# VH-VL binders against Laminin subunit gamma-3 (Lamc3), part 4

Target 1, 177 residues: Laminin subunit gamma-3 (Lamc3), of Mus musculus (Mouse) (q9r0b6r508to684)
Amino acid sequence: HIRSDFRHGAGGWQIRSMGVSKRPLQWSQSGLLLGLRGGEELSAPKKFLGDQRLSYGQPVILTLQVPPGGSPPPIQLRLEGAGLALSLRPSSLPSPQDTRQPRRVQLQFLLQETSEEAESPLPTFHFQRLLSNLTALSIWTSGQGPGHSGQVLLCEVQLTSAWPQRELAPPASWVET

## First folded at step 4 (VH-VL)

Design t13 (from s03b with heavy chain T104E; framework fv_siltartoxatug)
Fold by ESMFold2-Fast, scan of step 4:
Structure t13 (fold): chain C 177 residues (1-177), chain A 121 residues (1-121), chain B 107 residues (1-107)
Amino acid sequence: as target 1 above (177 residues)
Amino acid sequence: QVQLQESGAGLVKPSETLSLTCGVAGGSISSYYLSWIRQPPGKGLEWIGEIYYSGSTSYNPSLKSRVTISVDTSKSQFSLKLSSVTAADTAVYYCARDEYDFLEGYYFDYWGQGTLVTVSS
Amino acid sequence: DIQMTQSPSILSASVGDRVTITCRASQSISSWLAWYQQKPGKAPTLVIYDASSLESGVPSRFSGTESGTEFTLTISSLQPDDFATYYCQQYDSYPWTFGQGTKLEIK
C-alpha cells in the first residue's frame, strides 16, 4: 500500500489552486493542519500517481483528527488522468456522534467509476485509463471559506491496492496442516 | 441519575474465560464510550478497553489477544470476555463511561461499584 | 505507552494542611489529564479533568495545574474526607494509562 503518515513532514503534499502551487502547509508530528480556502485543494505527491490500476475497487483511506465537538468538513477526492477527471464522495461516513468521539475518524473513498453521486459516471474503460496514468489525486472541501477545516488534522492517507498484505510469512509446514 | 452495575461470576478457574456484564440505568448509552477498568488487590488501575454503542472497540495492547467487549443496546448493557485467565487476572473489575454533556475526552465521570473476580482452582 | 509517574507514593498530612500531589507524563499529553479520588473499598470518583477543570460537586479546595509534562493536584486545606488514594490518568493516546497512585494518609 502507498501511505503518507506525516510523521517527518508534509511528505510532498502541496496546496494548489488550478494546478499552481500556492501557500505552504502547516505541519506537526500529528499531521497536516487542513485550512483549505475557496478554490484550493491538497495535492498528493508523485508516489500516489502513475499506474494505479491495482487500486481499482479499493479504498483511499483518510485518517482525520477532529476537535472535540467538531465534525469533519465535507471532503471529496478528485482524480485526474488521461485527460479525464472524477470527483468521489466518501463511501462511508462516521456516525455524527462518532465525529466527537473518538477524536480520530477515517473516511473511505472507493476507487470505482460507478457512484450514485457521480454527476457523469465514466465508462469502465475510461476509468481504467484514468487509473493507468493518474496525474493528480487531490483532497478538497466544499465548505465555506477560511476557517472551515482550520482545526482538522490530516493524520494519514493510504492508497490501497489489490495486492494482498502479508502479515506473516507462511510456516514451512503451512500447506500440510 | 445514571448508574452502572457490574455482574458476573466472582470465581473463575485458570485457563477459562472471565465473563462480566455492565448494566446501564437512568441514562442513554448512545454517544458514550463504555470502558472496562480493573484493579488487582493493593495495586493501581489498568484500562482494559472500550466500546462505542455502534460496536467499535479499542483494547489495551497488553490484553488485546484475550479481550472481547460487546454491546447490547436493546438491553442497555455491555460485556467483557477475557480468555485464558491466570491468577494475575484476579482483580476488582469496574465498568465506566464518559460524561455525555462535555464530549471532550476519555475521562470517566461514572463508575460501577466494581466486582471482585478471583482466579483460583 | 505513555508512562504516568506520581510522587510521592505515600503522603502523610494533617487536617488543615495544604498538600500537593504531582504526576509526570513520559511525553507531551497536552492538557488531557484527569485526577481521581478512591476511598477504600469504593470505586474511583472524578475530581479534576482537562488538567485544571473542577468536576461538578467537588469542593473548591481542590485544584489542578499543569506545566509541560508535569501536573499537580492541590488541596488547599485538607479535610478528613480527603484521605484517600489519588490517581492521575492521561487520555492523549491509546492505551489510556494511570499513575501508580498516591496514598494520602493521616500523619
Scores: ipSAE 0.006, ipTM 0.460, lowest interface PAE 14.5, mean pLDDT 79

Design v02 (from s03 with light chain S53D; framework fv_siltartoxatug)
Fold by ESMFold2-Fast, scan of step 4:
Structure v02 (fold): chain C 177 residues (1-177), chain A 121 residues (1-121), chain B 107 residues (1-107)
Amino acid sequence: as target 1 above (177 residues)
Amino acid sequence: QVQLQESGAGLVKPSETLSLTCGVAGGSISSYYLSWIRQPPGKGLEWIGEIYYSGSTSYNPSLKSRVTISVDTSKSQFSLKLSSVTAADTAVYYCARDEYDILTGYYFDYWGQGTLVTVSS
Amino acid sequence: DIQMTQSPSILSASVGDRVTITCRASQSISSWLAWYQQKPGKAPTLVIYDASDLESGVPSRFSGTESGTEFTLTISSLQPDDFATYYCQQYDSYPWTFGQGTKLEIK
């Protein structure tokens, strides 16, 4: 259960948090800011901005707004599609920051296909099927202890193709015309 | 069935670089976090750092200026380099892998045997 | 860094005793704590994860509890194989930190 509520309108879904309207959840370079309590889930749309889809090697960036004196809990990203589910840990860690101020922490998750010889909770075939048919994205903190019940995280979910920009350009050709 | 095994020189001279390798057999290093942890004789455990098979690293701030961890997926191994060693770096060095779990996986279930590295000339 | 403090440092006990060791975090770590057992000359082995979940293959006499920033590992009826050093580890925030260890020895 999302801390911000989804509501249906003429233009689609909008997110509410304690009576304040929020933007609808969409895949975009800008991302979306959500109020989130540890262990709550959010729904992903079936299509991404510009028909950009999650693919092997594409990073998913999660930006967390952490209150003063707080620590980001261990975060997992759970993907669901085609009747399958997979949880991922972040591939990069945030730099140390001054905990006396509110801070933004970025976590990067890499959607990488593993070798068929590598240990995997899903065979390569099923992993590709999950990614091609992604229908839900969940943000998890594993387990809930007594000390965690009051913590609220603000987060945004981004899919980006911004890096590396030069590698996205068509290969240079010796024939310019 | 997954086995981790540390290897490298057991004796390192002061001011030189300590170099160790951890081989992973019976399983893959893909999609797992791989850590180095050390234990000075008669003392407790200290986490040195971790690496994801993509090459992303995180280091203990107390060691960050001296530590480099790297991964070689083609050989199914990862390595530790600790520069400018002193007698305080004498310890048993362990490699460890976090076991994959759909809800957890932030603890160390698979450990190598450990290898003693003594800093002495 | 989150500091983990274990008590006692040394605990002398007899077979059949109920033994409890404690671990206190310097700040909230939710339930993100594991307990390891280390026998002389060997690598640590996982006993408890997520503060209270028993690792597969570990005897049911081992249990973990949590209360705020205080965590306990209890062995309900001590067996000869249980004499070892026990370490707690937090995995709430980097760097991962361990307690200094509790040595459980024969009385």
Scores: ipSAE 0.005, ipTM 0.459, lowest interface PAE 16.3, mean pLDDT 67

Design v03 (from s03 with heavy chain L103F, light chain S31D; framework fv_siltartoxatug)
Fold by ESMFold2-Fast, scan of step 4:
Structure v03 (fold): chain C 177 residues (1-177), chain A 121 residues (1-121), chain B 107 residues (1-107)
Amino acid sequence: as target 1 above (177 residues)
Amino acid sequence: QVQLQESGAGLVKPSETLSLTCGVAGGSISSYYLSWIRQPPGKGLEWIGEIYYSGSTSYNPSLKSRVTISVDTSKSQFSLKLSSVTAADTAVYYCARDEYDIFTGYYFDYWGQGTLVTVSS
Amino acid sequence: DIQMTQSPSILSASVGDRVTITCRASQSISDWLAWYQQKPGKAPTLVIYDASSLESGVPSRFSGTESGTEFTLTISSLQPDDFATYYCQQYDSYPWTFGQGTKLEIK
């Protein structure tokens, strides 16, 4: 797996708008203060890019710290590669109930065409092509009101890869073993 | 400046309800999580549950069917009720407060001195 | 539930020694781990939070590190006041869980 835990700094993550670095990140050993403004996105360092086909069907996991009584912001994951771009929604969200929620929240984004925000998702072939040469992986928030990003800390990002599998020879006979 | 102090009966009979109160002085309970933690003699620590000052609760699944935590903001206190007690519930009971800062996270920053509750006939 | 396992259960050491106590989580908890010191008859007191951050007022001889799911508490030059039982606690997810404790004793 590929991880950023921010223990030693921002780890190459940058706030960008229109592909250009804009402003410094606020950091502590606990993570990055996720305060994105309109048009801004938080862009992953090179270790998350390139050939990520082994991550097809696997989750990108974001660990966030929210204030007591708070809710995670509406976060989207943007992928770009091979001249294609798309946004993914979280595969599930924690229940928004006070102390029943963990003080940390995990958001999972399945790297599948069925997780796309768009009504007409990319065909599997095009999605695989995008993952074969990933040029950007970014975190951004959809427009659901002001202020929600300013008090949220990004604690960890994990890109999960499938374990290699080996093909098994078929049975020597038609009878099940 | 902030002080937490447990109070309640130190002896409870088997099958009855254990009842404790934690008073918070010198500081606010508003916007804090308030927890109960216990420690059987010579054993380790076990988290019982917590309450947010608004009244929302979270309990340890091992104790959930027997535990009720409540808060009284007007008296700056919160309480624990543990029903159907047995000798296994004999422990020092602590109350604790969690402080939150976006950069430092959560942990128990203030603890009461603890109160021993013995379950015996 | 996340299980926290401490090693050793009992550690005998002398003043001036470098002492290391370990705590292992049954699953990833990032850096959401605290270390507490408890002296006989007293409530636990916070020593380290967020795996490696030293609590205000705690001597600099105390330090914490992490590697995956393994966490360590180190006392670089043991003082008489440091003999106590130490507990780790994860605050990654409910229910909060503690290690079983490490009793640091003389000799």
Scores: ipSAE 0.017, ipTM 0.505, lowest interface PAE 6.5, mean pLDDT 80

Design v04 (from s03 with heavy chain T104E; framework fv_siltartoxatug)
Fold by ESMFold2-Fast, scan of step 4:
Structure v04 (fold): chain C 177 residues (1-177), chain A 121 residues (1-121), chain B 107 residues (1-107)
Amino acid sequence: as target 1 above (177 residues)
Amino acid sequence: QVQLQESGAGLVKPSETLSLTCGVAGGSISSYYLSWIRQPPGKGLEWIGEIYYSGSTSYNPSLKSRVTISVDTSKSQFSLKLSSVTAADTAVYYCARDEYDILEGYYFDYWGQGTLVTVSS
Amino acid sequence: DIQMTQSPSILSASVGDRVTITCRASQSISSWLAWYQQKPGKAPTLVIYDASSLESGVPSRFSGTESGTEFTLTISSLQPDDFATYYCQQYDSYPWTFGQGTKLEIK
């Protein structure tokens, strides 16, 4: 699989904001700051791009640091490739946290059809075409969170690859011994 | 000029509940985490728990069954209750404020002066 | 819980000396570590945060470094005002935990 853990810096990730003001990319040893001001985009480095068809049906996993008592912000994963674009929402959300909540949560984005931008009646074929030459993978934030809980750190991004792992059949010689 | 000050009974009998209040003056408690930390005489520091102004709390697991922290934003104060006290709970109790900055984490920038609570009969 | 171990427990030094105090975490805490100075009868005060960032108003003779799970606080030229007990604290994971303290004494 392909990972960014941000231990040694931003790792080639770049921030783009669509608002009238743009913030500089902010990094700490724990990760990259994600704003919740809407229109903000964090773009993946080249290692996440290219032929990613082995990731079809597999998750992109984002590890976030959120304030205690908070929930993860509304985040979308946007994919572009082969002239196509899709936006994905998390396939599962962390369960509601109690007041003594952990600092880390994970969002999983299954690489499968879900977007309103998807072209119509051959969704698997179109999605496979997009994954065959991924030209952009971006994290989009939407809306403004309430005060303090509106800011989170992106601590890790993992693009999971399916490897056809199956038990090798025993050699014929073992069966006939 | 942010100032924190602890107040409450300095003597508590064994098995009773220790109750302390921290007043915050010269600054807002909004958007801050507010903590209780204790120090037995001659020993090190132990974090008890914290509260956000919204009422969200986190407690040290070793004390969790006995600890309640609450906040009163209208009075700019927060309080600690520690139940079923024993001599081991004798300590200087500090309140502290940390500005939760997502990039900076949870370090304590302002501390109260501390108040000694002795548990004895 | 993350355990923080400080060494030495007591350090004797003279004015003008270079002094180093160490703190070791039982597991990775990245750089989420603060150092506090506590004088007798007083509350602790922040010296270093994020392992190496100097708190505003703290003299530049104080510095912090990190290497894996080992952290150091160094005072490059000890002044009379620096004799105190020093505590490290991790703020990576709940519960927040402190080292047992290092008492810096006059030789």
Scores: ipSAE 0.016, ipTM 0.497, lowest interface PAE 7.2, mean pLDDT 78

Design v05 (from s03 with light chain S31D D92N; framework fv_siltartoxatug)
Fold by ESMFold2-Fast, scan of step 4:
Structure v05 (fold): chain C 177 residues (1-177), chain A 121 residues (1-121), chain B 107 residues (1-107)
Amino acid sequence: as target 1 above (177 residues)
Amino acid sequence: QVQLQESGAGLVKPSETLSLTCGVAGGSISSYYLSWIRQPPGKGLEWIGEIYYSGSTSYNPSLKSRVTISVDTSKSQFSLKLSSVTAADTAVYYCARDEYDILTGYYFDYWGQGTLVTVSS
Amino acid sequence: DIQMTQSPSILSASVGDRVTITCRASQSISDWLAWYQQKPGKAPTLVIYDASSLESGVPSRFSGTESGTEFTLTISSLQPDDFATYYCQQYNSYPWTFGQGTKLEIK
C-alpha cells in the first residue's frame, strides 16, 4: 500500500487551486488541517500517482479526526489521468455522535466507476485507462451540509492495491472500527 | 501567563457540602473546558467532572449524583459542589484547564496548585 | 469505563539510566493518551500528549510510543529532576480515567 501518515510533516501534500500551489498547509504531528476554501483542493504527492491499475476496485482510505459532536464535511476524491477527470463519493458515511470526545473516523472511496459522483459514470475501460497514468489525486469538498463541522484533521491517507506490497502492507490488526 | 488557583474551606464535616472555587488569572476561560480532579492522600488521580464556559457539564458517573460544577465567566471562575461528603472524599482537589484544538486534541495544559480538603467531625 | 493499568507500580533507577514505564488501556483509545509528571506536594504537569507528542518546554529525553492498546513513556539518560510519580490518562471517552501511577525512585 501507498500511505501518508503526516507524522513528520505534510509529506508533499499541497493546497492547490487550478493546479497551482496556493498557500501553506497547517500541520501538526497529529495530521493536516483540512481547511479548504472555495476552489481549493488538497493534492497528493507523486507517490500516489502513475500506474495505479492494481488499485482498481480497492479503497482509498482517509482517516480523519473530527471535533466532538461533529461529522466530516462532504469530502470527494478527484482523480485525473490520461486526459480524463472524475470525482468519487465515499462508499459510506460515519454516523454523527453527540459527544465531547474527539473521534477518528475513516472514509473509504472505492476506485471503481460505481463510486463516481456523475449519474453517467465512465465505462470500465476508460476508468482503467485513467488509473494507468494517474496525474492527480486530490481531496476536495463539494459543499457544506447542515450540522457539519467545518474543520477536520486529516490523519492518514492510504491507497490500497489488489496485490499487497509485502513490505508496505498494513498490519493484519489494522481495521476500520 | 495563565494561572489557576483553588480556594475554599479546608475542613468539611461529614454529610455537609464541599464547596471550592477556581480562579483563572492571566487568561480567559472562554472556549476552554474546565475540570475538577482529586487525589486522596497517597493515591492516584480521579477526574470529577468538567464544564464548558457556556455552562454544559459532564460528570464522572461514580460521583454524578453528588456533583455540581458551575461557571461564572464575568469573574473568570468556576466552582465545585460535592454533597453528602464522607471521609472517603478527603483529598487534594485540583482545578485544571483543557482545550480542544482540532490540531492537538484534549489534554490538561494548566493545573492549579491543589487544595487539601479534609472530611472529619 | 476504560481502565488504565500502569506497570511497574514502583521503578528504582539511577541517574543516567534509560527507563520505560508502560500503560495499558482496557479497550482502544486511538492516540488519545497523555502522560503527567507529579512531584511530591505539587500538581501534575503535562509531559506527553496524543501518545507521542512532546509538550513544549519538556526535555527531549522524554518520549512516548504506542502499540495497539499499550503505551510507553521512556526517559533516556535519567536526571535528578525526573524522580517523580508518572500518570497516564486517556481522553478517548468519558469518564476520563488515569492509570494508578508509577513511582520512579532513586536506586
Scores: ipSAE 0.015, ipTM 0.507, lowest interface PAE 7.4, mean pLDDT 81

